# VH-VL binders against o27280, part 263

Target 1, 266 residues: o27280
Amino acid sequence: MDSMNVPEVLEIKRIVEESESVKTFIFSWDFRREVRPGQFVMVWDFRDEKPMSVSLIDPVRSEIGISIRRVGEFTDRVHGLSEGDLLGIRGPYGRGFELMGRDILLVGGGIGMAPLAALADEATARGMRVDALVAARTADELLFLDRLEAAGVNISTCTDDGSCGFKGFAHERLLTLEENHDMAAVCGPEPMMFQVMRILDERDVPAQLSLERYMKCAVGICGQCCLDDTGFRVCAEGPVFWSQELSRVREFGRYRRDPAGRRVPW
Short names: E, the ipSAE of ESMFold2; O, the ipSAE of OpenDDE; V2, 0.75 times the mean of E and O plus 0.25 times the DockQ between their complexes.

## First folded at step 10 (VH-VL)

Design Y96 (framework fv_marstacimab)
Fold by ESMFold2-Fast, scan of step 10:
Structure Y96 (fold): chain C 266 residues (1-266), chain A 118 residues (1-118), chain B 112 residues (1-112)
Amino acid sequence: as target 1 above (266 residues)
Amino acid sequence: EVQLLESGGGLVQPGGSLRLSCAASGFTFRDYAMSWVRQAPGKGLEWVSAISGRGGSTYYADSVKGRFTISRDNSKNTLYLQMNSLRAEDTAVYYCARRSDFGYFDYWGQGTMVTVSS
Amino acid sequence: QSVLTQPPSVSGAPGQRVTISCTGSSSNIGEGYDVHWYQQLPGTAPKLLIYGNTNRPSGVPDRFSGSKSGTSASLAITGLQAEDEADYYCQSYDSSLSGSKVFGGGTKLTVL
């Protein structure tokens, strides 16, 4: 509650290089402050603060991990840090994924696999059957395959260029999968999530989708956090939503907004 | 190859209860979502309820929500529909239907008649 | 009443072409959801006739074809035969309804 809003200065205990552009930063964590898959933390480098999904939750080792893709000035600075360096962490924030049933399908695109990797660990620990569809533009952008395999997850891959697994997009691969699931969790580029959601809705598979672009709203930084048709306050309810909540939103999967509030197509 | 066989229909008084069964064979039952679809005499098809392959998720038409319960026993390859608080407008042939992962009903049973009358 | 609208009846003579329309909205066919078609012969259960807008299951003659454009779909039957006399239903999915597969009201085809 109160303690979650005060930044803690934590030492980087370990860094795992997931790919050329992605690193996981691991910190000791006091699990009296519970963290759930699908939640995020605010990462502070003593200049700027950015939301990052929690990708590892390990109560046995008392550790959390935060996976960060190098895409701009903040993430470039953080990628330059070493073990022993300090970062400010506050949180967790946001609504976590809910688990139900006996089996789950995970559909992740690029860095969207980060929160789903944490979810896979929890689902397998609960004895669920886990199938993961891991999508990326190229083979070297597929994330967490070794970790998922070690956890006993059944993995399917697809790449836009065909360099690993199915050649094509996640939704095209999903159409070739004939299994039914009790639920699904989806995280990745919004156009991918929209296409996947439509297929899962038609199959009567309840899906949860993580809208990463709205993580800042969950901590009250963004002033305008409503989705167009529903009036949902993303900052209060997100970033994880059930597919039935998103199916009525005109904006989802079709366009985004720039800093001036203008509509920008995907 | 694939076969669906409904049973349990009959005549029941308003306010009564009835349980329908659908015995499935010729496919891996737990891998397919199943639905109940009904048809009142001389009228069109109406989707009633759906259940996921492993039974973790269920869906109901508004007309039956709170009165009907769909369930399945994957060890027996059997789908069920428990119907409570039956009304005259529930009178229909009830079909068991297999839903493909692509949203269509590829196999249907022969149907079982439920008549709600005093 | 129904979220997918079909004409209640259509008729034709042997050898003619008939078309059965299925009119939806932006929340179903217009959203991109596929349309499937079922044939119900008198006194029998429905049978899958067309799936995924245009595909035929094994055993369905090629004189049956499906198409989809905008918010509507059509079933075309060429070379009409007496055995085609049946009720025809379209089916899709509606995103504005919770978990709902939706059927058209059905079209009775009479072969004169």
Scores: ipSAE 0.007, ipTM 0.483, lowest interface PAE 11.7, mean pLDDT 84

Design Y97 (framework fv_marstacimab)
Fold by ESMFold2-Fast, scan of step 10:
Structure Y97 (fold): chain C 266 residues (1-266), chain A 118 residues (1-118), chain B 112 residues (1-112)
Amino acid sequence: as target 1 above (266 residues)
Amino acid sequence: EVQLLESGGGLVQPGGSLRLSCAASGFTFRDYAMSWVRQAPGKGLEWVSAISGRGGSTYYADSVKGRFTISRDNSKNTLYLQMNSLRAEDTAVYYCARKTEWGAFDIWGQGTMVTVSS
Amino acid sequence: QSVLTQPPSVSGAPGQRVTISCTGSSSNIGEGYDVHWYQQLPGTAPKLLIYGNTNRPSGVPDRFSGSKSGTSASLAITGLQAEDEADYYCQSYDSSLSGSKVFGGGTKLTVL
């Protein structure tokens, strides 16, 4: 009776301002419709529909949270909404993160911390040790630090400009960390993820990476959600992939494609 | 002083089994991934197996998959390699090695000789 | 069997410079994976000589240097000394071999 492909109109219960450009919208959720970290939903403002990662999964309060960065017309409109306003939500979609072992490293860049914040909650609930490397261009773009700390996560930060923590990129910071992990989960800009994956491969740490690039296309409509060498559809088979799966993808971390299908360097 | 000491090598017949041990000292063992690297007489180095710092992930060269099992006991600072269904081509000195955050092997044991022969 | 190709031998005279090449492919060095170098004196365990393409561990003389370009890496030894006579191995990571660590075939350095 419940269809994932039909939007459910939900009331915005609470809004959390994460930064100048990021807000988390919290909704009551019926957990008969299971949601796992790494999955996304389609958010409908009654004009346009866009994919958004689930950043909070709280079965005790029967709530989910969706974190949205203001980057265009759709997200600007959604940022203008208030508690009590309505949004359409359908899903969840995609393959979520898989947890294994006793400890996990989370490596997040910018808004990529959103799905990793939900994963941190699940990992700590399972009794795993969680270390998070939170990366951003500047200190004010670091997200979810208070939430991660409250969950018992061990946090390292880095910023490109040195305004908080290590001065440099995520992969440069990772090289200074001496601890090993049973697995890692990585989400952020594709060039960052490629460099981090390379280091984790050398360390024999299995990593799952979330490719948010093609989540911007509509689920089931966009054939362009394919990766060059594997034929993976991010909307259908991702967005989460093991590093072993991504090592065969020629496009990952090197170039992107414009609407005409031409290669554009990062 | 950081040290790795291998033991358990010896002569074994084809199809037999051996268990190698590596005793670690001088560092926080659980914080480092560990590997076994072997060297056949007069030949080069070959990576055999790796294990994550807390033991949740294991990796094997294709030549040993299904026959060898790597494990560790962090309470005893000891790394193990259980070798089953041994073949003549497994004859080698087996080194225990510590892996750095750069993916390099910075500390090596002195090696233990495994000879598979009838 | 080696995925990384090294010359089987190189030679030089005391005080001279030698270079040892390590040739890989797009699935290892060309993919961006770091190259590490090891020195093995006769009858001894390997010793880490260079890590992360260019870095020296404490105690390694600055006569030893590493470099990396494209799908290849090189180890340079300047001011060659008799005690440098050893086998040298490069090591990297190869994504096409189920994510395996790979060593070069080794190079025997003879000091003439």
Scores: ipSAE 0.078, ipTM 0.634, lowest interface PAE 6.5, mean pLDDT 86
Fold by OpenDDE, second read of step 11:
Structure Y97 (fold): chain C 266 residues (1-266), chain A 118 residues (1-118), chain B 112 residues (1-112)
Amino acid sequence: as target 1 above (266 residues)
Amino acid sequence: EVQLLESGGGLVQPGGSLRLSCAASGFTFRDYAMSWVRQAPGKGLEWVSAISGRGGSTYYADSVKGRFTISRDNSKNTLYLQMNSLRAEDTAVYYCARKTEWGAFDIWGQGTMVTVSS
Amino acid sequence: QSVLTQPPSVSGAPGQRVTISCTGSSSNIGEGYDVHWYQQLPGTAPKLLIYGNTNRPSGVPDRFSGSKSGTSASLAITGLQAEDEADYYCQSYDSSLSGSKVFGGGTKLTVL
């Protein structure tokens, strides 16, 4: 366990520009180290370290992909890197998605589509039918559409401004879609996930949701990512949770804690 | 041509059983959820049951829960409805219908009549 | 008994405009679920007339239109023709009935 906590210095093999603000960094990966959709890695740029979801798992090419949205100093530095540059990667960590059933619904918002894209690949490879609701603020922020289409995913799009697909929020679009799915996987802004979960519960569709919290250690020691009342650690018990688990989490969809431990509303 | 053809209807006594079939053609059957909808004589439409495209999820109206079982064989492009413990109020024309991603029924069969009477 | 309420009957003369209302609640139409409409000619199976509140399938004349507001939906038929005499049903989803599709009670349209 100690060895997995030491970052492995890896060369960036390829960089895929997904959107104006999102890049996918591809690395060679030894698949003797198992990785599942929904798990995350800690990315180290030799100055700072941040958790990032795995968005590509390719055993054939022996590669993984990490999609990173440009949102701050750390990500600005990473986005400035080129192919051949080095990053430290440790992990994977956390609980990933479970696949069950035959018909799967994916609901993703923004960068939340990253782990879902990896899940989509696995599901389609298993011969499952995959429907994906991809949401973003605008059309240019919709992620992985071509990739999903190539995998055989049935895509519905949703944008806040109506620039592509349904005009509105993901939960609003979901209300208009077929409910006959065996399982759903959800990842995106927490307010979105909260609303989506409610609808899926009403439809008796088992759902898994991937949460984002401030994670420092990634190994369940520091407690920075603990959820109120339950004591769930997002890095250890999550980041993927069943809807039944999240129903016990009072803060879900309502507030989060900042790095100082203070409650901040969504 | 997209088509649904129901069969299996008939006369049955109360408490009896009947199995309906719906043969689908002209489309990729597994890609669509299917439903049964019934209509009592001179009455309106009532949703009965639904099944997901690959058969992993099934849904039932409260009026038929525990008595009816919906299933499908995608290799045969056929939808089924096993009806047990039939009651007089189950008397109706039973339609199979293809359900779109929007939740609407865009293709209907001609229906098969089920009569439950002593 | 139907979750969605429709008038039992409406009538109009050829060329006139008629509307059929579909009244739901906060657990179906009011929740944001789409409303669909079906036409059933005498002795035939229902036919999809409007889907997703306002959309017409191929082959449906533009004199048929759907709308939705609040907890209600409406089907409008302009330029009424003799062939429009039929039963019309609205359909939606109700979240309180765990995955159940719900139909209106149906409206018999008579062309005078």
Scores: ipSAE 0.026, ipTM 0.604, lowest interface PAE 4.5, mean pLDDT 93

Design Y98 (framework fv_marstacimab)
Fold by ESMFold2-Fast, scan of step 10:
Structure Y98 (fold): chain C 266 residues (1-266), chain A 118 residues (1-118), chain B 112 residues (1-112)
Amino acid sequence: as target 1 above (266 residues)
Amino acid sequence: EVQLLESGGGLVQPGGSLRLSCAASGFTFRDYAMSWVRQAPGKGLEWVSAISGRGGSTYYADSVKGRFTISRDNSKNTLYLQMNSLRAEDTAVYYCAKRPYLGSFDYWGQGTMVTVSS
Amino acid sequence: QSVLTQPPSVSGAPGQRVTISCTGSSSNIGEGYDVHWYQQLPGTAPKLLIYGNTNRPSGVPDRFSGSKSGTSASLAITGLQAEDEADYYCQSYDSSLSGSKVFGGGTKLTVL
């Protein structure tokens, strides 16, 4: 029995408006199907299917949440839905984050905060000290600050335009932070993640990075999920990778592959 | 003032074991990654091992993987290097080094000599 | 051998300028990793001289300077003094060696 590959039609229990462009859709979930931070599901609107990271894992309330940014026709349709409407959910898929040590640094950019918000909940529930660097282009794109604060997370913010917190990029803000950590988890645009990984490598902080760009195929069948040099498939072996695994991937942070397998610059 | 003081070096036969210690003072020890760097007589510097500030992560040069174990006791401000299955090529002065942010080694101990010979 | 290459020796007279090169590859300096420099006087532990390509720690004279371009870095010493006679090492990080800090082979600077 492979219940993860059968889409279930679930009722939207609640919708949280995280920003003008991001909503979190909350569903009742049977935790006999284990879900871990860093995993994703396929969301089906009965017309198209797209991968979405799990942003809320709440076994106490028996709920999961899926955060969706409005970026195209599919996500526009989903954003038009209301509480009580139905969506198909298949999964979870991928390997999740692993936790080690007593303290963790989270570095998230834009919608990349979605899987990190779920990780923050698990880390704090385990009694870990959690520091989060939340980065976005503008203040309006900073996500989950209230949720992180409620969980007891120590928050630092930065925006490219200086509309909230430090004015600059995530890696520039990270250079001004004095804390060292047992591990880090990073999710956001690949150029940001590459710069952050470089700094963490130099500090001897092991990092896990979530590569969500290739999640167009749920089961690793599509060649788009394959990374250069290593042959890793994001859908099957990711989306979460340790920095030491990514150190051998020449493609990371420099280019991606189109459907024909050709390299395209970021 | 930051100080690092190594001890535990000496003469050992090939295949033997030694445990090095590094006593740290003058900084918040648990907030900084620490490394061991060695230097064979008349030769250059070689990084051996690193440990994260709280001790959750360890790294090793390929030449010592499986033989050396780095550890730390933050309650005693002490870094350790357990060296097993020692070889002649492990003969070197072993330095304890503090890593600040950005990967440089800002402070070094005076070193302790490890000689592996029969 | 060392993955970062330095000339084994360099020499100069007092008051002159000398430069010490550090040549890497795409997996270290070319990857964007910073270069740090250390001075080792005979019979002593290394001392941090330059960090993050260009920065001087407190107490290091301004006649020492660092630079980085492409896959290489350089340490420049102006107004050379007898006390500068030492071994100099560059250091970076190599992504192909899984968390490995890498040192150059060292350069012996002779004054006079």
Scores: ipSAE 0.030, ipTM 0.544, lowest interface PAE 8.0, mean pLDDT 84

Design Y99 (framework fv_marstacimab)
Fold by ESMFold2-Fast, scan of step 10:
Structure Y99 (fold): chain C 266 residues (1-266), chain A 119 residues (1-119), chain B 112 residues (1-112)
Amino acid sequence: as target 1 above (266 residues)
Amino acid sequence: EVQLLESGGGLVQPGGSLRLSCAASGFTFRDYAMSWVRQAPGKGLEWVSAISGRGGSTYYADSVKGRFTISRDNSKNTLYLQMNSLRAEDTAVYYCARKSHYYGSFDYWGQGTMVTVSS
Amino acid sequence: QSVLTQPPSVSGAPGQRVTISCTGSSSNIGEGYDVHWYQQLPGTAPKLLIYGNTNRPSGVPDRFSGSKSGTSASLAITGLQAEDEADYYCQSYDSSLSGSKVFGGGTKLTVL
């Protein structure tokens, strides 16, 4: 009925190599179907379908971008594609980020910078001051630094191994930052997001956190999309949650579930 | 030296209004979230309201939502609390407090200003 | 009612050890939020005594210490002195109350 549950077969217009393991696939998009930072689409390679956050939203050029990290058989197949090849896209799904205030902090870990890069574009277009804390395991895994700089974002970096910027984790770097913000948006590994959330809660900075847990279906009942205590479905009621919503979830930041539903520590 | 100095307290009738001020010095005011914390005579501390450093986010205890408005003027290093529709249970010493960046504690407090709501 | 529960009073003799408890729930201390402690001498504003569960601001003697476990926190005062007579408040953050900082009800310490 609204077409967002029917895949459209779209041509890959351009591919941007973001790092050794991450590519952004760019498609022409009809913005009569609105898409906002923090929303995701289902990417279909005609064999498997996986959720991917939208990392570029450009209504002037009528383009969207989807950034994909190479981590398994589906993503390996998609990374093997070239400009001119076809992918199925359906969506967008989920609620996106909400912007408020004058100053925003973005905290991204690894591929979690992808939805935050789209948010940075919107925030800067609205005239907000944007500070980004970009975290990764190593320097070569830091993403979108040139794009963020081009948008006028103030960037801090940290790497686990110390190869670029602060040596340590995102929450350790955040503790050394003196600037306060009206809002924060956080996306990355769940343990990182949990630690960052606690710091921001204590500082009176309202935070939105994006959960990109494994999803078996785009909408509806699925085991990997549900949070233990609340029954929230990430694909239906997320993936973006305010920190107060996530703090009610006993599972958040402590354990995850494998495809069989078994608890696995982080 | 960090200093916070409250003013604007006094006696007001139920249903009346008061505006409290807190003058800050000794630190970069715009970089710190600020709160109002009150204490009724002989009672404990109750957090009332908070405002982010740049003023874009405000928070209120349920007991004061819709009646109190927190604001700040960073050019004057001053925090405000506009109190409307005052009730007898709002009678308290109102403290201005600074929120630390690293741990979220109230690391500096003013001396307080007394608000008495009575006929 | 206070979301964090403290005993209304504790007492001790000079030189003794006293402990003040602060009992919360899964939405505050149990969630992992830090606990801070404030000392309020009679007729004065509160003063930060312990922050981030265990840390002392400059100028606070090491006979004051904080700890946290599960849903509770404690303030320990060793070598109790007459000038320690004050009200003591714990404070944390409660995730169920829309960004609320929550205080314990306060504990009056009497040095006998």
Scores: ipSAE 0.009, ipTM 0.509, lowest interface PAE 9.4, mean pLDDT 84

## First folded at step 11 (VH-VL)

Design Fb1 (framework fv_azirkitug; at its last look DockQ between E and O 0.70; V2 from the best seeds 0.00; counts 0 for: pae E 4.1 > 2)
Fold by ESMFold2, look of step 11:
Structure Fb1 (fold): chain C 266 residues (1-266), chain A 121 residues (1-121), chain B 107 residues (1-107)
Amino acid sequence: as target 1 above (266 residues)
Amino acid sequence: EVQLVESGGGLVQPGGSLKLSCAASGFTFRTYDMYWVRQASGKGLEWVARIRSKTNNYATYYADAVKGRFTISRDDSKNMVYLQMNSLKTEDTAVYYCVRPSYYEGYFDVWGQGTLVTVSS
Amino acid sequence: ETVVTQSPATLSLSPGERATLSCRASQSVGSYLHWFQQKPGQAPRLLIHDASNRATRVPARFSGSGSGTDFTLTISSLEPEDFATYFCQQWESFPYTFGQGTKLEIK
């Protein structure tokens, strides 16, 4: 059996509170198992297993970081853990982001900044110019600003309540930003991504968007992560899709599915 | 824009006390562990004390030479870290630096300019 | 617990020469070894973190190498401002100890 598909039990080396609701958990990692920005892992707390995006990829220190927002029972339990406690991790899985050109725009909403922070590190290491639009409901929920600044990223912020930067939604801020990028990478709430995708498509900016769907097997066999119309499996053909691929998907931006497969409005 | 500014150093008699302060600015202070490091004239660098962030329960650590005499503390609402130094000895004479580690902690990346403490009769 | 030893204690060279400074840890520290430069009257300045990564605004003439127990800082062609004291520090295990320093002085 492929060791990538069996959870490896790892010790939590460090926990950093990124916001009131988001913590980053750092683990030692053997980089013979390569990890790319935009890929995800399955995190197992010995009771349930959930997909989480990798937010830190550090081959020199042999470490990865996983950023987790407290949103329910599983994440509440994980947030209650301490350094030295154990978690199971299997993966990585999925298609990561592909970098092109010399100028990249990142658009992240809330926890969606996690995989984009990893991508920013890689892009700056390649000598790319990186602009990031970081969005949240309030200033205290803006993620990774110190880290992005240290990496040399040009940051624009927006908050729903106007407490930091532009008052409004990410797509509204995007309309006021420079239009000349070689590509964009987008991750956040699906309604936000839909609106951002429309603007980027109109501007002829190639865009990759990271989707989150219900997953079970993570290798594309069980069918639980499929998108309508295309048969794309988020765990196998995604979670990162080009905007062209998503334009063929009827459900994108309109509804989501609960664990039982039922359509639920956004 | 990231800065650490120490204050509170000075001349004091053996057995005396001083309280050092470090004002932090330009970063999200509450998420970082913070350190004091000292250097006697013409000597190497020596860690003195560590205080962890709130998520790590503000745990404190001390070098053996200062245990029981020095107390590190922090005030996240004011972006301050402190070092209360009691029962000072001539061996404590040094420049004291406030130091911030890297974002996820792995090396010291930001140092204050230091404050001189002289313990002499 | 981990003792960090630097050699030589003093290195006398001329501008334009290549400098090689050594740091040895008493047990393996992996890549968790950092280098600092300190000029008189100033705080230490981070040069290299994690054995080989140059810090922000550090000139390309500075490079670090090594892993495990043996580490080297190299200055490819000395400039007058490079004559200073250099410290290494391990970050594998708390407490995070420093070497005693190498003074790089003008011949």
Scores: ipSAE 0.335, ipTM 0.714, lowest interface PAE 4.1, mean pLDDT 87
Fold by OpenDDE, look of step 11:
Structure Fb1 (fold): chain C 266 residues (1-266), chain A 121 residues (1-121), chain B 107 residues (1-107)
Amino acid sequence: as target 1 above (266 residues)
Amino acid sequence: EVQLVESGGGLVQPGGSLKLSCAASGFTFRTYDMYWVRQASGKGLEWVARIRSKTNNYATYYADAVKGRFTISRDDSKNMVYLQMNSLKTEDTAVYYCVRPSYYEGYFDVWGQGTLVTVSS
Amino acid sequence: ETVVTQSPATLSLSPGERATLSCRASQSVGSYLHWFQQKPGQAPRLLIHDASNRATRVPARFSGSGSGTDFTLTISSLEPEDFATYFCQQWESFPYTFGQGTKLEIK
């Protein structure tokens, strides 16, 4: 392994509450190491290591942000940390989003909004028109709304319970939105992404989707994140894929592999 | 639209008490730290108190000048932040601002109009 | 705490002139230095953040520079509406302290 793959121990500069279950941890970053929206880093708490999406890229302050949802033992430990505490970070890894055109649609669900928020910042900085469909189970779980608004993003919200915005799922809300986008970026629960992709394909909107799989090495060696049939490694060829690529992935929207390699249905 | 509106200022005698309120709107209040900053007439700006968000256990911090006398609190369900001021002194006379920091960046981007507190016998 | 000192206390200039305001921190604050503009009877307004970045709707005639301990706010050509008090503030270390202000008044 190259020295670049050794975790760098970084101090948590700030912690921002995004929701009850999501925190963004901000770190100083040397931008000689380029990072793109859609890429991920491996976060090491000196006990375990997990892949996390970069949700903030701030060249002005030379900072990055990593948004982490509290879902298990590792994230519980991380969420217990304070400003000034240390984490190991290596990366970035994977293929990020590509921006094209003038009008972009972002469709995100839950923590899936993390990489999309970073993409939104880049897109708006480039002078693109950005529409974002932000979905969550409840209003309290909607992420990055103030941030997106401040960036000039046109936001549509969707909640399962109707507590904010459209009552229903993202793909249902999408059917009610305008179709005049040059490209779309999608990230969230895979069933959501699957449905959204189908709609976008039908509308002939080029789409990129960010997948989540179990990752161990992050460097395309271990194969734990390998997609069936295609052999795509989510950590290397992804996590961002074009819809055309995902159309070749049989498991997409249907199942995933757990750490033991067993099929787990969505 | 993002807005902060202070209220509760007025005239009070030394040793008296006053409670300031700040109503927040137009943003996800619960996720933000909130600050009180004051400014005496013709003088500079002085940080007074800070209250953190729920995820940071509503931790509070005070300037030395007001420690033990002032209490900052918040009600996220009402999008309110408060400043209970006890044992007021003449030197506490100032316009008090409710202030929000930026989303991720470290700067005050939203200020209320301020409320005047006058402590005089 | 980090002490922030501004100079001069008062600056008297005429419209059209160039204004240069200084802010010095007692210790390095990196680029975490912000400038505020305040007019009488109004709350402070964010003008420059992170030493050199103009806030939203701030005219191009305003610029900030510096890093570490020494910072400068420059107004290339003063407009009548620019006569106000300017404060700098550091955000490197809590508590986040303000300078005492520079009053820019019309000559």
Scores: ipSAE 0.060, ipTM 0.685, lowest interface PAE 3.6, mean pLDDT 93
ESMFold2 (binder alone), look of step 11: mean pLDDT 92; pTM 0.912

